VH-VL binders against q9y8q3. Designs and how they scored, part 23

Target 1, 263 residues: q9y8q3
Amino acid sequence: MRRIGLEALERVLYPVIPVVVTAEHQGRVGGMLAAWWMQASFTPPILAVAIAPERYTYKLVRESGVFAFNLLDFKLVDKAPFLGDVSERLLPGKIREAGLNIVRGEVLGAPLIAEASAAVELELVDVVEAGDHDVFLGEAKAVYTVDDFRGGMWSLETYRPLMYLGRTRRPGPVYRVYLTPRGWERREIEFAGGKLKPLAEKRVRLISRVEEAVKASSSREEAVDAVRRILSEEGLDPSDAEYLVEDALRRAKSYRRRGQSSS

## First folded at step 6 (VH-VL)

Design v01 (framework fv_masavibart)
Fold by ESMFold2-Fast, scan of step 6:
Structure v01 (fold): chain C 263 residues (1-263), chain A 124 residues (1-124), chain B 110 residues (1-110)
Amino acid sequence: as target 1 above (263 residues)
Amino acid sequence: QVQLVESGGGVVQPGRSLRLSCAASGFTFKSYAMYWVRQAPGKGLEWVAVISYDGSNKYYADSVKGRFTISRDNSKNTLYLQMNSLRTEDTAVYYCARGKSYGEPYYYYGMDVWGQGTLVTVSS
Amino acid sequence: QSALTQPASVSGSPGQSITISCTGTSSDVGGYNYVSWYQQHPGKAPKLMIYDVSNRPSGVSNRFSGSKSGNTASLTISGLQSEDEADYYCSSYTSSSTLVFGGGTKLTVL
């Protein structure tokens, strides 16, 4: 083995099976593709997932206290850009736009993706700060699956796990690479490309505008009011203002820490 | 399992003070907003107070504002209601309840777990 | 501040549907989507049946549904069963960052 830069850590830790985190609050269902998750406890059964504060799903899980993990078959790989590359804040109903359907879990009423190969209803236990993401801990209350596990494990005839390999590192556009061990099939999908490109560009402009408003504010309350106005002007949900301010403040704190440590 | 148990109720004279406690078990108490709700004998539910998960935010019904203080000790998984300057109209069963809103400044999403209540009677 | 308006009583027979209304103002029910419904049996603590206007907690029968139009929220119970006989309360968030309950409705199942 050779030592390489820490920026390669993300590349080294792939491939992984990502989960789709879904949650609902006030009649609005949202979801996101998450690569950074694990089971943290057997008794009680606890799952963990890292969610960035700017994600709309972050707000839905925090406010509802209920969420779900969904495991997707590789046949749904073309849905990954809708779940991973764009926020519910910019594309309300992105799960529907992806062509996916929501069903309610029987125990917690959690929104589950009907087309998923498995889903787990989770009750929020704790949220732990871990840098630019927070770790959400959920206790599993119900599990749903298309397989009967007669052999004690998944039947790969029933389930072709969707796996994420990483991003390309070559001249030209960036691609996300997905694969499945069954058949060694690979798919390269342009990052925030196609019909999602205008939404990705809108997000960059929105985040920059929010960060400038936060920097120009003398208090948290002033920052929230400024961001609420920005969201209203963009036709977005003003109630998201506090989450965007918290995210901007966390980014500013992280940047200052890094700048000072360079000395 | 998930449970809330109120204690500290009793008979007190008008103008006196009483402190109620609510012991939580079976869930991560520090992550939930907590409520006090009361019900006078034969009457309806009346919201009394709410406290955020970290204790930083508190709101009160106008009828108790300035007389009652809600507080919590997350290390002991216990919610409190300090009731001062008690009036006969404060006579009620006092319930503690867990907010469904987790870890948020907003705490108005419904109350999914309730204690069995403790009776407070304010009389001579 | 002001109590939400509910009918004092409602009745139905097993298998029927009934609806309980909860009327407020633009500063509570009409202004926010934070309406909850509670069921209370005699001598027992309230149980959450509906939150955020129309959402059911785990373990609550799909016979219970919630809706809202303008300043009025509604709880509908279909396929009435004897166990549904109880007092029902609505609640709403207010513009003063407080919570207000309705006066309660006694449901009698014949």
Scores: ipSAE 0.000, ipTM 0.375, lowest interface PAE 22.4, mean pLDDT 84

Design v02 (framework fv_masavibart)
Fold by ESMFold2-Fast, scan of step 6:
Structure v02 (fold): chain C 263 residues (1-263), chain A 127 residues (1-127), chain B 110 residues (1-110)
Amino acid sequence: as target 1 above (263 residues)
Amino acid sequence: QVQLVESGGGVVQPGRSLRLSCAASGFTFRSYAMYWVRQAPGKGLEWVAVISYDGSNKYYADSVKGRFTISRDNSKNTLYLQMNSLRTEDTAVYYCARKSPYYDILTGYDYYYMDVWGQGTLVTVSS
Amino acid sequence: QSALTQPASVSGSPGQSITISCTGTSSDVGGYNYVSWYQQHPGKAPKLMIYDVSKRPSGVSNRFSGSKSGNTASLTISGLQSEDEADYYCSSYTDSSTLVFGGGTKLTVL
């Protein structure tokens, strides 16, 4: 082996099986594709997932205290851009727009993706700050699956795990690469392609405006007020302001692409 | 319309200091990372320093690390290079250059080229 | 780090094509598609001719083209004109998140 730059860490640690984190608060359902998760405890059963404060799903989990993990079959790979590339904040009902259906969990009422191969209802236990993300710890209260686990494990004839290999590291459009062990079938899907491109661009502009407002403010209170005005001007929920300010402050500590040493 | 104008160059003795300025106009300065690049008389281009759009990140060539400081004032659309402990080998034309357009943090896409250059300002370090 | 390797000089006649190479390592030219080329006339500031290996800015003649194979990037100028006589520099991003320039190539037309 040879040593390479720390900026390659994300590339080295893929492929992984991502989960779709879903949650609901005050009638609004959202979700995101998450690659950074693990089982943290056997007794009680606890799962962990890293979520950035700017993700709308972060707000939903924090405010509801209930969420779910959903495992997807590779047949749903074309849904990944709706779940991973754009925010519920900018595309309300993005799960439905992806052509997916929500059903209610029987124990916690957590929103589950009906088309998922498996889902787990989670009750929020703790949130641990970890740089520009927080680690959400959820205790598993119910599990759902389409497989019968003959022999105690997944039948790979029935379930083709959706795996995430990473993104291209080159000029031009970014492509996310997905694959499955069955036949090693792979897909390269443009990040925020097609009709999602304007929404991703709107997110970049929104985040830029938030970062500028935070930098121009002399206090957190002033920053929150400025961001509330930005959200109102954009026709968005001003109650999201505190989450976007928190995210901007944390990203100031860990900005990767410009050779930032704190990342 | 889009323009970078350097100033502050001149003749200075070894061990002294000089501050260069680069005035930007015709574009949103605060949205771009900026470079300083130098060229010794009759020699090639040498990258000196970079500063991120918000001033939070800075990188230097090993030859100037610890002696030069890059900074910016986005309210004045101005880039600076503070040069301390000057040596005769620092004699060069110093160019201010604009880094290619801003990056997208979500996709991690970035660009690494210099699309706009100033006219340069000559710094001569001699006794 | 080390500067990228370019030939010190290259020459051609009007109407001919020439190619200038820029050789690095897998930690710069070979590892990234962030190679740019600059033209410099005597006493003038450099001008961007090619970025991201093969892309041309608006206003740059299509006689200029860029490519890359392994650790070597190339600038090709077709239909040489007298005004192409200049110094040409390549530049690349590196694993250290810095930029590095080639030593430059003097193009003589005639």
Scores: ipSAE 0.000, ipTM 0.389, lowest interface PAE 16.9, mean pLDDT 84

Design v03 (framework fv_masavibart)
Fold by ESMFold2-Fast, scan of step 6:
Structure v03 (fold): chain C 263 residues (1-263), chain A 127 residues (1-127), chain B 110 residues (1-110)
Amino acid sequence: as target 1 above (263 residues)
Amino acid sequence: QVQLVESGGGVVQPGRSLRLSCAASGFTFSSYAMYWVRQAPGKGLEWVAVISYDGSNKYYADSVKGRFTISRDNSKNTLYLQMNSLRTEDTAVYYCARGSKYYDILTGYEYYYMDVWGQGTLVTVSS
Amino acid sequence: QSALTQPASVSGSPGQSITISCTGTSSDVGDYNYVSWYQQHPGKAPKLMIYDVSERPSGVSNRFSGSKSGNTASLTISGLQSEDEADYYCSSYTSSSTLVFGGGTKLTVL
């Protein structure tokens, strides 16, 4: 082995099995594809997932105190762009737009993806600041699966795990690379392709406008007021302003600590 | 509307120092990375230095590392280049340029290219 | 010497198409999608023509297009006009988070 730059850390940690984090507050269901998760405790059973404040799912989990993890089969790989590449804020109902259905968990009423191979209902225990993300700790209250675990492990007859390998740097658009070890199947799917492209571009423009407003403000209160106006002008929910300002401030703080790397 | 104006160029002897300024107007200066790029008479463009939007990250070309210092004052919308231990090879037109910033939450990366350039200021290092 | 290799000159007639190449290594052009192209008329500041390999800023003619294959990026100018006569520079971000330029290509239209 040889030593390489810390900017390679993200690339080194893939492939992983991503989870789809789902949550609901006041009738709005949202979700995101998350690669940065783990089980943190067996007794009590606690799962951890890193979520940036800008993610709409961040708001849903914080305000409801209930969320779910969903594991997807590779047969659903074409749904991944709706879950990972665009915000619920800019595409309301993106889970249904992807052709997926929501069912209610039996214990917490958490929104679960009906087509998932497994799902876990989680009750929020704590939120720990970790740089530009927060780590959400959820205690597992119920688990659902298509496998009976008769042999003590997943049957790969009933489950082809969806795995995420990373992104390409080839000419043209960026591609997300997904695979499954069963059958060595691989899919390269354009990052925010087709009808998702203008939505991803709107997200980037919104984040840029928020950053500019935060930097131009002399206090958190001024920044929140400025971002509320931006959200109203864009036809978005002004109550999201607090989360977007927090995200921008966290990123500024984290950027200072990273030193001289950017890519 | 968006404008960058360089100043501080002139004739200076080898071994001396010179400070260049770039005054920005028409945009939120504190939201953009800024570049210094130079061009020797009759030669091509050469990147000199870059500074992040908040001044926390700085990168230099090997040819100027240890001699030049890039800095910014966001309260004054001004970019600076402090040039020490000047050599005849530093003779060039120095351009200030704005780095366009793209932040993607899913990738976590910032993308930079230079979309606005000043008219340049000539620095001549001669005996 | 420059980090990115461009031909010193290229020429074409009005209405013709020309292509300017920009060759680097895997640690700049090859592994990253951050290639930009700049046009410079004599005595003037450079102007951004292409960013992120193939994207055009508002106000840049669709006669200008960009592409990349492996370690080589290309700028193509179709329907050549006299006002296209200028120096063209490619630029790329590197694995060291630094920026490099090509040596420049002088385009002559006659």
Scores: ipSAE 0.000, ipTM 0.416, lowest interface PAE 14.7, mean pLDDT 85

Design v04 (framework fv_masavibart)
Fold by ESMFold2-Fast, scan of step 6:
Structure v04 (fold): chain C 263 residues (1-263), chain A 124 residues (1-124), chain B 110 residues (1-110)
Amino acid sequence: as target 1 above (263 residues)
Amino acid sequence: QVQLVESGGGVVQPGRSLRLSCAASGFTFSSYAMYWVRQAPGKGLEWVAVISYDGSNKYYADSVKGRFTISRDNSKNTLYLQMNSLRTEDTAVYYCARGKSYGEAYYYYGMDVWGQGTLVTVSS
Amino acid sequence: QSALTQPASVSGSPGQSITISCTGTSSDVGDYNYVSWYQQHPGKAPKLMIYDVSKRPSGVSNRFSGSKSGNTASLTISGLQSEDEADYYCSSYTDSSTLVFGGGTKLTVL
């Protein structure tokens, strides 16, 4: 790799899957296309998005305390300029002008895009200043999707992710570039397997021992004590026991979907 | 060094046309919304027009709508204001100004860089 | 010329604080947080002092602060100095896709 100027940082960090942030206050619905978002916490489920204070959606989220993330299929790419470049203030009803419909979420009443492939209702928990943007932290209260997730992941036959690559920097009009991959290459990679196995062999054994100890324990306190003993036997730091127990419990819970407990 | 330099001002008769230019240097011109703001002698500031960073969106004050056209050439780092059907009420110092935001930003940040202005006098 | 209402003049003594008001409607100041303030010395271009109601650009003294209550935005200058003597303009975006300025306030440092 070579070092490059900081003016290229934005370009280097694309492509990404953007979300459409939607919110409503006092009968005004607004939305914006946001590329700068992340999952911030698993328990409780928290999502983060950076919103510039001059955006109309900034005011709507801050005033209402309720917002939504919407994921769009690539078939809706022609709607992106209405969601990214035009303020609700400049074009009232821009979501409708783009040919999209708003429906109410069942839990918070958040405005959701009916044509979206997925949507999440969010309750605002904090707003953190970060330079020329503020980071909005929202706790997820409801999730909606068009897929059944039978394989534990999206079906790429039903959802073609909209991806944002950036904008052109050449003579003539400036274009915003969107894409979706064609000819999917799917890889299933075993955790700590393959050519990385020699580098992860001791961790794989340790995780197995921790999971067995946690499963055999009748309380969290008993599990932590058992894991401390395992760490000491392996010549590792016993103070990591609580983190390893939490990780094992979290992984066990994530595999127990509604209706999949053994009788 | 960030700078905006206006040119093209002068004395013109009512009903005639005039084109103002604003040359930008020291920043990525194509990443910013640009404004024209005017000030009549001894009077306050009046917004005239705004253009988005890519030229796709343009907005005008009601007093100039249909007579003035804002445009830009990002390859030349230059902003323009074409003024048609000029009236004595258009007499003012015309400033070009940069919107504060960079990149994908929109035109309501306030204006952080201003030119020195160019005087347009419309008289008979 | 002005949709936003400012007092024509305000005065203060060195070291004091003064406040300049900017009153609009719900369709500009009240419902939005896009108020900016500009300082203009005679014969010079305006300088941005405050944007987004209360934020200062780099290089602007912390003696300048902005706030908003309902349909009225305010610029406060603390520790008043002779070089603060200038015209001050507020501006805001409207729901009509337009930008509007206040009539301007002449600050005199006595």
Scores: ipSAE 0.000, ipTM 0.393, lowest interface PAE 19.6, mean pLDDT 82

Design w01 (framework fv_masavibart)
Fold by ESMFold2-Fast, scan of step 6:
Structure w01 (fold): chain C 263 residues (1-263), chain A 124 residues (1-124), chain B 110 residues (1-110)
Amino acid sequence: as target 1 above (263 residues)
Amino acid sequence: QVQLVESGGGVVQPGRSLRLSCAASGFTFSSYAMYWVRQAPGKGLEWVAVISYDGSNKYYADSVKGRFTISRDNSKNTLYLQMNSLRTEDTAVYYCARGYSYGRPYYYYGMDVWGQGTLVTVSS
Amino acid sequence: QSALTQPASVSGSPGQSITISCTGTSSDVGSYNYVSWYQQHPGKAPKLMIYDVSKRPSGVSNRFSGSKSGNTASLTISGLQSEDEADYYCSSYTSSYTLVFGGGTKLTVL
């Protein structure tokens, strides 16, 4: 082995099986593709996932206390841009827009993706601050699968897990790379390509305006008021202001590279 | 060529049993969920049952629950429907069909390959 | 669970477009994007025309398109041809882990 720069850490830790985190609050359902998750405890069963405060799903989990993990088959790879590259805040109903359906979990009523190969209902136990993200700890209350694991494990002949390999580092557009271990099929999908490009650009402009407002403010209260005004001017939900201010403040402290898109 | 061929249909009296078979060829049978769909003479399509790729999961229409059993033998590339306690309303052409998606008995993504059907007549 | 409602018949002339509706409930069409459409000619097995609301299998003409709004799914056939004359059935997954078909629509061309 040889030592490499710490800026390569994220790339070294791929490929991973991402989960789609889904949650609902006050009739609003949202979700996001998350690569940074783990199993944290056997007894009780606890799963962990890292979510940045600016993600709309962050707000939904915090306010409802209930969420779900969903595992997708590689057949759904074309849905990944809708789940990972654009915010629910800017594309309301993005799960439906991706052509996916929501069903209710039987134990907690958590929103589950009907097309998922497996889903887990989670009750929020704790939220731990970790730099520019928080780690959400959820206790598993129900699990759903398309198979009964007769052999003790998934059959990779029938479940082709969606895996994420990272993003390209070459001249031209950025591509997110997805694959599945069965046959090592590989897809490169442009980051926020086509119809999604204006929405990703709108997010960058919104975050920039929030950062400028936070920087110009002399207190958190003043920053929240300024961001609430920005959200109203953009036709967005002003109740999101506190989460966007928190995100901006943490990014200033966390050593996160400025202008970088969320994973 | 991808093909499904049903057999075992015929005339039976109410209360009796009949077993239908569906022989698959031209594809990896063990990788697909399989379905039975029926159609009464001059009537519409009615879903009967589904079985997962490995036979571990099975679902039935309410009208046949407790009477019909779907099964498969992947070593013989054959799907079966055991029909017990037959009623006159079970009279129909029975089609076997291949599920469009793998390993998803909970989710119906379409049936892309169909057999020609086999007629079951239940009469007294 | 209730059966899906389709019009018994629909008609059109060659070259025109027609739409066939398929209405269910919030427990089937309204909740799931697993709507399929089948074409059946007299004496033949059904043929899959649309799956997942709007997707076409290989070999199906782009004249066939599917959509959904609320509890109603629709099959639209553009540029009608004589060979399109057939019975059309919709189907949907249900909250009871079952499948339900529509009553069928007879399309008459000319």
Scores: ipSAE 0.000, ipTM 0.389, lowest interface PAE 18.3, mean pLDDT 85

Design w02 (framework fv_masavibart)
Fold by ESMFold2-Fast, scan of step 6:
Structure w02 (fold): chain C 263 residues (1-263), chain A 124 residues (1-124), chain B 110 residues (1-110)
Amino acid sequence: as target 1 above (263 residues)
Amino acid sequence: QVQLVESGGGVVQPGRSLRLSCAASGFTFSSYAMYWVRQAPGKGLEWVAVISYDGSNKYYADSVKGRFTISRDNSKNTLYLQMNSLRTEDTAVYYCARGYSYGRPYYYYGMDVWGQGTLVTVSS
Amino acid sequence: QSALTQPASVSGSPGQSITISCTGTSSDVGGYNYVSWYQQHPGKAPKLMIYDVSNRPSGVSNRFSGSKSGNTASLTISGLQSEDEADYYCSSYTSSKTLVFGGGTKLTVL
């Protein structure tokens, strides 16, 4: 092996099986595709997932204390962009826009994706800061699946795991690459492209308007007031103004892409 | 206009208690983490405590842990510091300060608004 | 205790550039990008000059800049003016979820 730069770390750690994290608070359901997760404990059963503070799902999990992991079959690969490429906060109903249905878990009432091949209800145990993400630790309280596990493991006749290989890093559009080990079928899906493009463009226009208001402001209070007016005019929740100002200020520093937990 | 005004300082004997208040105006108090910072006469700044925007998370300097309690009332736009078992070394000007922390109760962006401070003198 | 290490004093002439260092460990300055700098004039409350290592709040002169290398953060003041004469404090977040201040640096404009 040869040593390479740390910027290649995320590329080395793919492919992975991403989970869809779902949560609900005060009647609003949200979710996101997460690649950075693991089982952290067997007894009690604890799962960990890294969620960026700017994700709407972060707020839903923190405030409700209940969430779910959902595992998707590769047949649902075309729905992954709706879960990974846009924020629920600025595009409410993205799960529904993907054509997915929510059902309630039997133990915690967690929102589960009805079309998922498996789901786990989780009760929030702790949230640990880790750089630009926080690690959410959830204790598993219920498991749901389409397979009967006769052999003690998945039947790959009933489950073709959706796997994520990463994003392209070359001139032109950014592509997310998905695959399944069974048959090695590979699909490259343009980020925020296709059917998601008009929804993503609406979000971009709103964010641009927020960023312009923040840049034009001479103080944090002035920026918050300006963004609050924008949100009210757009029919959105004005209490999200402080979050959007913080997000705009962070973007001014880094010029990083936001809305996904996978790199 | 954004303002923070501290009150409740004074002269107290060692072992006694004192409660400081910080009245906030001109901004959405419930959106900000709040800090207490003190400065002994002729000495440097020392962080005392922080409370998250919703009051769910609190952190303290080791020198005050177990003796001081930070709290807030978002309906009244007021921050508090309950100081028990006061010691001579707690003598200082106590400042309240605003920090910004969304989604992370301990994410620190700097303290951009400060009160003028209130003097606490612990003497026998 | 564990205050961050700053020089007790620094001096410069009008128009000159000066730098104040703030040295910690991998558990504070070196481990996080949450370094702030404060200016304090005698009898006044501190004023935020730099946050998140290098960012200036609205209203702070572009003569003030911040940087970090390893366990040491630095505040640089260019085009030194008489009103810059003050005490300067750095602060950092720590792995214990606490904040720590530096001992302070007295800037004298000669």
Scores: ipSAE 0.000, ipTM 0.408, lowest interface PAE 17.2, mean pLDDT 84

